# Designs tried in a protein design chat: VH-VL binders against q98ui9r863to1033. Part 2

Target 1, 171 residues: q98ui9r863to1033
Amino acid sequence: GTCTVYGNGHYMSFDGEKFDFLGDCDYILAQDFCPNNMDAGTFRIVIQNNACGKSLSICSLKITLIFESSEIRLLEGRIQEIATDPGAEKNYKVDLRGGYIVIETTQGMSFMWDQKTTVVVHVTPSFQGKVCGLCGDFDGRSRNDFTTRGQSVEMSIQEFGNSWKITSTCS
Key: E = the ipSAE of ESMFold2; O = the ipSAE of OpenDDE; V2 = 0.75 times the mean of E and O plus 0.25 times the DockQ between their complexes.

## First folded at step 1 (VH-VL)

Design e09 (framework fv_emapalumab; at its last look DockQ between E and O 0.60; V2 from the best seeds 0.00; counts 0 for: pae E 8.9 > 2)
Fold by ESMFold2, look of step 2:
Structure e09 (fold): chain C 171 residues (1-171), chain A 122 residues (1-122), chain B 111 residues (1-111)
Amino acid sequence: as target 1 above (171 residues)
Amino acid sequence: EVQLLESGGGLVQPGGSLRLSCAASGFTFSSYYMSWVRQAPGKGLEWVSAISGSGGSTYYADSVKGRFTISRDNSKNTLYLQMNSLRAEDTAVYYCAKRFTYSWLSYYFDYWGQGTLVTVSS
Amino acid sequence: NFMLTQPHSVSESPGKTVTISCTRSSGSIASNYVQWYQQRPGSSPTTVIYEDNQRPSGVPDRFSGSIDSSSNSASLTISGLKTEDEADYYCQSYDSSNHVVFGGGTKLTVL
């Protein structure tokens, strides 16, 4: 399953649903630390969805990837790797391919960033029904892609998006 | 199925020592921060100590610093708490707790053991 | 560096709604995630809310969490109260020094 973030807050979910969302906090783009997943979670991807409207000339993108032993911070084309468990083996590999930064975990998540505004998250089929976030739940049904962080389906895209905010990061 | 099983509790005199163990199974033990959390009889929960997955980082509550040592043996999937210079106020049920593998923004303990009782009394 | 203060006890009848508060003594409640644990007598704690408002698998949707920056508090709300909800409830957060802080606990009695 593939989730894409592009341009000015445009999303395509793991299940192929397109939507637009802008907010002023950090948001959970995708993770497998979900209430309906009984396996140990392996990744969390946090994205700051800054306003980049038609009247703005500058777009900025802040992304944090959180793994078992490391945190990777991506800001303005820079990569900062922070070991959260010094001496542990890394469960991910960083690769550079044709202007894309690629980060892949041993558990089957692949993250790709064009160093600008395009992010692609791919998960292997083993993640079906085990992921949550702005990218949806990867269950093959479009309507439940808008499941809130409280596990309720919402009718408003804005309510859905705000349910995935990280409250401590709001300004 | 995640399982955490504490052992090594018992009755000890003030000034004595005990070593607690927590046997872990059902997950990749070396990937996760582990913690000890205690609860005095009839009282609330109190965090005691934490250790990183590799054992490279350790953290202690002020009340136990210098007396308790957290450690782990990843080849045996076992967490330890060496408790020295025990005091009456250390009397508690000691829980082994697994941290969600995550940055310090969230200290969610997603699995807890059943606890082992330590009684410090003469 | 800070304390989390909870009421010592709350009680309510079956079918009604109860809210348990968790007030942070210094710094903002919104700076760090809040977890909520349920502990029945003789049992280990189990999580009912993590990361402010998230529910683990198997926790009924009548449990909800929220943050109120104006009162500097977190809240656990249990609607449709059942007799099996009778338990002690603890809020938990952390500080910038990686130290974990628990609230003092609240005994919920279902009449």
Scores: ipSAE 0.006, ipTM 0.626, lowest interface PAE 8.9, mean pLDDT 83
Fold by ESMFold2-Fast, scan of step 1:
Structure e09 (fold): chain C 171 residues (1-171), chain A 122 residues (1-122), chain B 111 residues (1-111)
Amino acid sequence: as target 1 above (171 residues)
Amino acid sequence: EVQLLESGGGLVQPGGSLRLSCAASGFTFSSYYMSWVRQAPGKGLEWVSAISGSGGSTYYADSVKGRFTISRDNSKNTLYLQMNSLRAEDTAVYYCAKRFTYSWLSYYFDYWGQGTLVTVSS
Amino acid sequence: NFMLTQPHSVSESPGKTVTISCTRSSGSIASNYVQWYQQRPGSSPTTVIYEDNQRPSGVPDRFSGSIDSSSNSASLTISGLKTEDEADYYCQSYDSSNHVVFGGGTKLTVL
């Protein structure tokens, strides 16, 4: 399944649902540290929108990828690799293809970033039902996921997005 | 299933030494930070020490720095805490705890052992 | 380098809602993730909330976490209180030097 982020806060989830969301915090875009896969999680992708001038349009993204032994921080075309456990083996590779920064793990997740506002995350079928975040849970989810969280209260797109915010990063 | 089992606790006199062990199973032990957290009888939780997955980085609470040494043997899936120059204030149940993520962003303990009691008394 | 302060005890009747606060003494509560652990007498801690507001598998949705930057506090809210919720609750965060900090703990009594 493929999840895409593009333009000014436009999303297409792993299950093919489209929505628009703009937030001012860091958000978990996709991860496999989820309720039915907690002991076997392998990645977490965090996304932050950077405003463009006074209009609040998104000019670029700040992206953090967290893996078993490393953290990769992407901002304004810069790549910083941080060994969170020096001496452990890496489970990913970084490449540059046609203006995209491409990161692929040995577990079947691939990430592409155009160094601006477009992000593509692909996961192999083995991740079905094991991922969560703004990209969804890759389980054939219906539109109803945006309307059924909580006590029979219709959940707005903003409430859905806020459920994936990293509170420590908010204003 | 993730399991953590502590051992090595007991009664020691002030100034004595003990080594605690934590046997881990059900996850890739060498990939995760591990910690020791203690709890004095009837008191709250106090973080003691942490070690990176490879063993390359160690961290200590100021109260134990210079007296306690955290280490691990990844070939045996075992975490250790060597406690020297023990004081009455070190009397506590010592828990082995696993950190959830590979990143320092969270520092969340997703699994805890059952604990082992260390009593420092004359 | 900072302390997390919790009320020593809170009490509430079955079926009602209780909120336990965790206030950071210096620096922003929002600077680092907050976790909440439940501990019953004679047992090890178990997680009820991690990363500010996430629930582990098996924790009922009656448990929720929130951050309030204006009061520099994190809160654990338990709705529909049950007698089985009676326990000690600890908040936990960490500092920029990778030191883990626990709150003093709150004894929840359900009567």
Scores: ipSAE 0.028, ipTM 0.661, lowest interface PAE 7.1, mean pLDDT 84
Fold by OpenDDE, look of step 2:
Structure e09 (fold): chain C 171 residues (1-171), chain A 122 residues (1-122), chain B 111 residues (1-111)
Amino acid sequence: as target 1 above (171 residues)
Amino acid sequence: EVQLLESGGGLVQPGGSLRLSCAASGFTFSSYYMSWVRQAPGKGLEWVSAISGSGGSTYYADSVKGRFTISRDNSKNTLYLQMNSLRAEDTAVYYCAKRFTYSWLSYYFDYWGQGTLVTVSS
Amino acid sequence: NFMLTQPHSVSESPGKTVTISCTRSSGSIASNYVQWYQQRPGSSPTTVIYEDNQRPSGVPDRFSGSIDSSSNSASLTISGLKTEDEADYYCQSYDSSNHVVFGGGTKLTVL
């Protein structure tokens, strides 16, 4: 499954559902730490839109990837790796390919960022029904892709998007 | 199913030593931070110590620094707490607890053991 | 370093709504996530709220969490109170050194 973020808040879920969402908070784009996943989690991707001044246009993205033993912060073309468990081996690799920052985990998640406004998250079939966030659950059904963090299906994109805020007090 | 089982509790004199164990199953043990949390009789919860998945990082409450040592054997899926120079105020039920995620963005305990009682008395 | 302060006890009748507060002594309550644990008599703690307002699977929607920055406090709200809700409740967070901090606990009695 492939989830894509592009332009000014345009999203396409793992199951191909398209929607537009603009928020200025930190949001869970995709993770496998989900109620429907009884296995150990392996990743969390957090995304923040940075607006161009007072406009609604997105100038840049702030992205944080959280793994078992490390955290990667992406901002303004900078790659910052932070060891959260010194001594543990990494479950990912980082590459620069054709202007993209590419991060691949051993468990089958691939993250790509053009260092601008385009993000692509790919997960192998083993992740079907085991992921959640703005990108949906990758269960092959687009009807439930707007499932909130509280596990309710919402018709409002705004409510759906806001449910995936990292910090509840952010508005 | 996640299971945490504490053992090693008992009666010990002040100044004595005791080692607690926590046997873990049902999850990738080496991937998660583990903690010890204790509760004195009729009192509240008190965090004691934490250790990273690899064991490379350890943390201690001020009340136990220099006296307690947290460790783990990932090959045996076991968490340990070595308690030295025990005091009467260390008397408590000791719980092992699993951390939910890897990052410090969210640090909460999603699973708890049943606890083991440590009594320090002359 | 900071402390989390809870009321020692609260009581309410079945079917009613009760709120338990958790006030942070220094720093912003919103700077780090707050969790809530339920401990019934003779049992181990269980998580009822995590990351301020999220419910684990199996926890009824009668339980809710909130953060109030103006009072620098977190709150656990239990609606439609049931006899089985009688327990001790603890809030929990962590400081800048990543040390875990628990509140003093609140004993909830269902009348």
Scores: ipSAE 0.201, ipTM 0.767, lowest interface PAE 3.2, mean pLDDT 91
ESMFold2 (binder alone), look of step 2: mean pLDDT 92; pTM 0.935

Design e10 (framework fv_emapalumab)
Fold by ESMFold2-Fast, scan of step 1:
Structure e10 (fold): chain C 171 residues (1-171), chain A 120 residues (1-120), chain B 111 residues (1-111)
Amino acid sequence: as target 1 above (171 residues)
Amino acid sequence: EVQLLESGGGLVQPGGSLRLSCAASGFTFSSYAMSWVRQAPGKGLEWVSAISDSGGSTYYADSVKGRFTISRDNSKNTLYLQMNSLRAEDTAVYYCAKWGYDYEGYFDYWGQGTLVTVSS
Amino acid sequence: NFMLTQPHSVSESPGKTVTISCTRSSGSIASYYVQWYQQRPGSSPTTVIYEDNQRPSGVPDRFSGSIDSSSNSASLTISGLKTEDEADYYCQSYDSSNHWVFGGGTKLTVL
């Protein structure tokens, strides 16, 4: 399944649901550290839009990818790789293809960023029902894409989005 | 241990009103969606209403829409169902049901039910 | 809106296998999760299957669920029947308009 973020807070979930959401915190875009898969989690993607000089303008996303032994920070069109466990082998590759920074894990998650505001997350079918976040739960049913962090389905986009915020990052 | 305890059922005249309560314990009430499901005497189960964990989204069966209002007070761990314009066909045992943490429409715990009788 | 149709009753002997069907009148059975609930006389319902084929903790592995897209139906299968399985069984699903619907229920008799 494919989740896309584009422009100023436009989303298409793994199950094809489209919505618009803007917030002032860091948010969990997609992860597999979810109920029913907590012990087998392999990735977490955190997203925030950053203004580049005007209050109504967003130049690029701030994105952090968190893995067992590594962290990748994407900011202002640039990439920073951080080894959180320097003794461990990394489970991903970084490439530049077709204008995108591409990050592929050995577990079947791929992440593409145009170094601006477009993000594409692809997960193999083995992740069906195991992911959560703004990208939804990838269970083949678009209604479940609005599942909050508290595990209930919300039709309010603001409540849904805010349930995935990392409160310590809020202004 | 998860417990759901309904109260407020009783005998009411057609056109009357009644308020049901469900006291929840043994789980983080504010983290789960809740529903009311009813069962008329000798009949099957019928979903009545659902409410999101925050209370921001509510859903109703067509048979009760405009007459019933579901609400919750997360500070008191309590779910409510305000029933107005009651009809004979609303006579049923009303169950409070908790949604499972990963499941749409899956009710992992049910209360013991409270009987509502609508009769002249 | 849609309906879920179950047989009114099924019966079988102890130790045998029984299957209860649940047919969806409108929309694909495979597009929305199906749950199965057991209700013994005088008791509240309990879940035996959720999300088509998953078992809650404490439910024996002789209970299983399946989906058949060709007949637009879900099935609950109970193997190794025991007297304690005697109960009413309800399927349940939903639609994109946020309606949750129960089947009419099937009375299982173990003789």
Scores: ipSAE 0.000, ipTM 0.488, lowest interface PAE 15.5, mean pLDDT 81

Design e11 (framework fv_emapalumab)
Fold by ESMFold2-Fast, scan of step 1:
Structure e11 (fold): chain C 171 residues (1-171), chain A 123 residues (1-123), chain B 111 residues (1-111)
Amino acid sequence: as target 1 above (171 residues)
Amino acid sequence: EVQLLESGGGLVQPGGSLRLSCAASGFTFSSYAMSWVRQAPGKGLEWVSAISGSGGRTYYADSVKGRFTISRDNSKNTLYLQMNSLRAEDTAVYYCARRYSITYWGKYYFDYWGQGTLVTVSS
Amino acid sequence: NFMLTQPHSVSESPGKTVTISCTRSSGSIASNYVQWYQQRPGSSPTTVIYEDNQRPSGVPDRFSGSIDSSSNSASLTISGLKTEDEADYYCQSYDSSNHVVFGGGTKLTVL
C-alpha cells in the first residue's frame, strides 16, 4: 500500500481514498502504534506545514520520523538524525534519489519526500490492519480510512484530521 | 559564503573554566548538526562534542564527559562550548565544524571548518 | 568503540603515486562511510574525500578513495604527486552511537 500527500493538504490513503485536509498543528501521518499492534509498533511519521520565513506562505512540510531507538527530523531539505537510545543498531537507511529524500526500514516501510510538499509512504502487505493515522488503517476497505485516534469511524474530514493532531503543538 | 568563526580561546590555569563561541553565517544554522574538534600542538585531530540542529541531543567524547557542555543559540546562529575543570591535556586548537547530513545514513562528514581558537592550560 | 590506525608518515617523489591506509580495529570498515581530510601546516582541515570515494567540488581527480574488506581498511590514493600535496591526512568514520572517530594522521612528504 501507498499513501501520498501532495500540494497543500491533499491526501490519498493506503486504501486509495482521496481527501483534502488543512490543519495548523502537527499530525500523525502514519504509524503502527495502533490498537491491534500497540506492543509491536516500529514507526511514527509526523507532519506539519512549514511557513516560508516571515511571509507565512506554505512552501514545504516539516517531517519527523520516530523509530524505537532514533528520530529523524526533515526540514528545508535537511536531515537531522538523533539517537534516542545511543548504541542501539539502526533499522533504516537514508538516501537522496532523484530529488527525493528516501528512508527505508528493514521492516518494509519506505518514505519519500521531495523536500517540499510531496510525501509518499509505502508499506508492505505485512502492515495490513496494523497502521493508523491520516493515511488510514490499510485494511483493504476504503470505508474505514476515516477512523479517528479514539478508534471510532468519523465521516467528517475535519473531525477525522483533528483526531490525529498532537494537541501540544497547536497554537 | 558559509563561514564559521571561533572565539574565546586563551590562557587559563589548571582547574579553571573557559567558554568558546562559534559564529555561523551563510546557511540555515538550525538545520545542521555541529561539532567541536580539537588538535593538541603537533598532534592529530580529536573529536570533542556534537549537538543536533535543534539542540535536543548532545554527544561527548569520554575524555571530556562531565566537564564540557556543548550548546547552541539558533536565534543568534552561535555554537558554544563551556569547558570546566580544565587540565593541561586540554591544551589544543579548538575547531568548530559543520556536519553535512543530507545523505545516506552514515554518510556524515565535516564540510566546513572554522579557523580554530587556541586554548592553553598551564600554570 | 574502535580505533582507526594510519601510518605515521609516507613519502614519495613528485609525479609518483602514494597510498595512505586507515585500518579499523574492530567491526567492519564498511559499517559506516569513511572520509579523508587534508591539513596543510598552519591551516584548518579541508575535505578531499567523503562517503568512501566521492570528491568535493574543486578537489583534483588525482585524489581517490577506496575500501578493502579483506584488510578491513580504507585507502586514500594520490596520483601525479605535487609539492602542494604535502600535508597531514586524516581518515574519519562514525560508530553506532554517533561518535566521531579520527585516524591518528599521516604526514605526507614529497621529495
Scores: ipSAE 0.000, ipTM 0.465, lowest interface PAE 17.0, mean pLDDT 81

Design e12 (framework fv_emapalumab)
Fold by ESMFold2-Fast, scan of step 1:
Structure e12 (fold): chain C 171 residues (1-171), chain A 121 residues (1-121), chain B 111 residues (1-111)
Amino acid sequence: as target 1 above (171 residues)
Amino acid sequence: EVQLLESGGGLVQPGGSLRLSCAASGFTFSSYAMSWVRQAPGKGLEWVSAISYSGGSTYYADSVKGRFTISRDNSKNTLYLQMNSLRAEDTAVYYCAKSYKYSWRTYFDYWGQGTLVTVSS
Amino acid sequence: NFMLTQPHSVSESPGKTVTISCTRSSGSIASNYVQWYQQRPGSSPTTVIYEDNQRPSGVPDRFSGSIDSSSNSASLTISGLKTEDEADYYCQSYDSSYHVVFGGGTKLTVL
């Protein structure tokens, strides 16, 4: 399944639902450290909007990919790899293809970033029902994507987005 | 061992109020959506209300909207249903039910024993 | 907004196979997952099938679920019927307003 982020907070979930969300915190874009899979989690992708000075528009994303033994920080086209367990084997590869930074794991997740606002996350079918975050739960049913802080007549996309914020990072 | 224990049911007059509680144990309560499902005597199951894992989103059946309020206290592992303006047709066994995933739209993997609410004059 | 329609009752002898249908009144049955719950007399419901055709741990393989888009229905099939299978069976899905919808229930008698 494919999840895409682009432009000024535009999203398309793993199940094909489109929505717009802008926030001022760090947000979990996609992870498999979900309540029904916590002990078997393998990745977490965190995004933060990066404004160009005092621009009205978002000019890029700051991205952190967290794995069991390592962390990758993507800032302004730069790649910083941090070993959280220096003795452990890496389960991912980093490559550059065209204008994209590409990160592929051995567990079937791949991530692409254009070094600005476009992010593409691919997960193999083995992740169906195991992921959560702004990208949704990839269960093949698009209407499940907005259930944790729900999209309904009484609820907003902002409430859904805010349910995935990392509170300690908010301004 | 997952357990859900309902309490607070009883006899109440039409127009009255009642608050149900569901005490949860054996799982990480704050990680799962919860629901209330009721069953009138001799009738089928009817979904009443659902609440997200964080308590930030709530959903209600049209028959109870504006009268019932679902809430949760994750620090106490407890789910609540505040029932106001009760009607005779609200008479039912009320079940606390746990969602399998964090989304309330998954299946109910565990159910409590139920608590009887009787609305009668 | 839709209804899920089940037969009120079904009966079959021990050792035989029974199928209980659950028909959606509008919209596709396949657009949302279907679950099946068993409720024995005096007991709370328990899940026998989830997400169309999956069995929870502890549910015997005699229980199976299926979706038939041509009849717009889900089915619960129980083979090798035992007396302990006597219960009310409910199907469940979701509507477009994110509400849980239950079928009316089917009473299974094994005699």
Scores: ipSAE 0.005, ipTM 0.505, lowest interface PAE 13.7, mean pLDDT 82

Design e14 (framework fv_emapalumab)
Fold by ESMFold2-Fast, scan of step 1:
Structure e14 (fold): chain C 171 residues (1-171), chain A 120 residues (1-120), chain B 111 residues (1-111)
Amino acid sequence: as target 1 above (171 residues)
Amino acid sequence: EVQLLESGGGLVQPGGSLRLSCAASGFTFSDYYMSWVRQAPGKGLEWVSAISGSGGYTYYADSVKGRFTISRDNSKNTLYLQMNSLRAEDTAVYYCARHEWGYYDYMDVWGQGTLVTVSS
Amino acid sequence: NFMLTQPHSVSESPGKTVTISCTRSSGSIASNYVQWYQQRPGSSPTTVIYEDNQRPSGVPDRFSGSIDSSSNSASLTISGLKTEDEADYYCQSYDSSNYVVFGGGTKLTVL
């Protein structure tokens, strides 16, 4: 499945549901630290939209990819790799392909960034039903893409988005 | 209001031990990387140790490896630094500092510091 | 392991502009973010610049940060210098091992 984020808070979930969401916090874009896979989680992707000027228009994305032994931070067209456990074997690699920075894990998650506002997350079929976040749960049912952190299905986009916020980061 | 308050500093003899605490309030403590930074009298800032939000990852300056242990109790919103085999050069004000969650690499909140003096 | 080198002291008159440099001894200054902290006498450090050139809420726009990859240095610039700007200033970065590295500090005297 493929989840896409593109300028001004436009989303397309792993199950193909399209929605628009703008928020002032950091949000879980996609992760596999979910109720059916909590102890076997391998990645977490955090996204923050930066407002431009006085409107809620987005001009850049701040993104953090969190792995067990490493973090990758993406901000202002730059990539920073941080080894949170130096000496541990890395489970990912970084490449440049077709104008995108590409980060691929050995577990089958791929992240692509155009160094601007477009983000693409791919997960292999082995992740079906094991992911959660703004990108949805990849179960082949688009209505479940609005599943909140507490596992309630919400029809409100604002309530859905806010359920994936990292509370300590809110302005 | 976000606050950090250090305690546990004092006078200790060379070779002795001391445990510092940092009480955090006003934020979700477990979401943040935390550091200890020290400053010897009249000298500059020196990073000592850092710990991840979960407590699963710890980092130490080469000068304190094997002697100091950083830890945290997220249920009590408290950061700790266990200091063993203390030396005169460990004399400093020890600051507790929070790293901004989305930007691990800067310290957005600092405590007032606690003085550790190692002398006979 | 690398060092961040700052001048020990700088001085200037009120209303003028000062620039404090921070030079990385090995590896690129642009490889990792650079932060700047202000420490007034008897006080804890506070952040004046983060991530090379960003200002925290409440820090006046007289403070700015920049990176020069050609000289392998970061700079803190303070314009319209005021008496309350008198303080020690520290640059800070980190390496890929999550080691936090501080510069030696610069004493700014406003005369």
Scores: ipSAE 0.005, ipTM 0.479, lowest interface PAE 15.6, mean pLDDT 81

Design e15 (framework fv_emapalumab)
Fold by ESMFold2-Fast, scan of step 1:
Structure e15 (fold): chain C 171 residues (1-171), chain A 119 residues (1-119), chain B 111 residues (1-111)
Amino acid sequence: as target 1 above (171 residues)
Amino acid sequence: EVQLLESGGGLVQPGGSLRLSCAASGFTFSSYAMSWVRQAPGKGLEWVSAISWSGGSTYYADSVKGRFTISRDNSKNTLYLQMNSLRAEDTAVYYCAKGIGWRYYFDYWGQGTLVTVSS
Amino acid sequence: NFMLTQPHSVSESPGKTVTISCTRSSGSIASYYVQWYQQRPGSSPTTVIYEDNQRPSGVPDRFSGSIDSSSNSASLTISGLKTEDEADYYCQSYDYSNHVVFGGGTKLTVL
């Protein structure tokens, strides 16, 4: 399934549901560290919207990708790779295709960033029902996309978005 | 084998308080939303309250908002309903149910516990 | 706030087909999943249909669910009626505020 972030806080979930959300915290965009996934997760993608001065227009995204043995930090077109387990084999590759920074894992997750505000996340069918976050749970049914971290469906977009915030990062 | 066992029901006076418990077994309690549904004698089903898997989100029917509090203890596999300012119209069998109807159906129901609000 | 309206009772002979309707007063019936529960006298409810038209394991294929957007209603259809189908049937849905609502219930009599 494909999840897209674009422009000023516009989202399209893995199940094709569109919504708008703006927040001041770091938010979990997509991960497989989810309730009812009995296996330990393999990735987490965190985003933060950086406004242009007092404008609500987003100048850039700050993105952190967290894997089992490594972390990748993306800001202002820069890539910082950090080995959290230096002895472990690398399970991803980084490439530049056109204007996009592309990160692909061996587990079937692909991430693309235009170095500004557009993010595209692809997951293979093996992730169906195993992912959660702002991108939804990829269960093939759009009515389920507004599932909060608490596994309750909340139709309020602001409440849904805020359920995925990392509270220690809020301004 | 999934089991939900309610307790704590009984006779209470109007304006009184009562706490219901639901002991869950046979599934990973901390992974599922839980609900309370009631049924007045000879009447239909009425949803009362729901709580998310972590306890981070709670929902209430308008008829009980401000009077009832749903909570859970995942370490004890137990769901609770604290009922305050009880009224005659709260008289019902209270069912513990696994799941929240807007996402997943109620796949398992307890046997129910009777709450009677009368002098 | 919305209501789900069901007929109070329906009756039919063994072997025939019966349909129970569930009409939504506000908001689209198709925007939110509809479930159906069966409750026999003295028993807890059990699910016969979930997510509009899905059957739990053990529920016979005589039970089916459908949605009609034009009448803003859901229907439970039971074919090949048996005496053990006698029960109260409840539809259930929800709204954008995550309030869960049950229909008033329909008493099915198999004569």
Scores: ipSAE 0.005, ipTM 0.475, lowest interface PAE 15.5, mean pLDDT 81

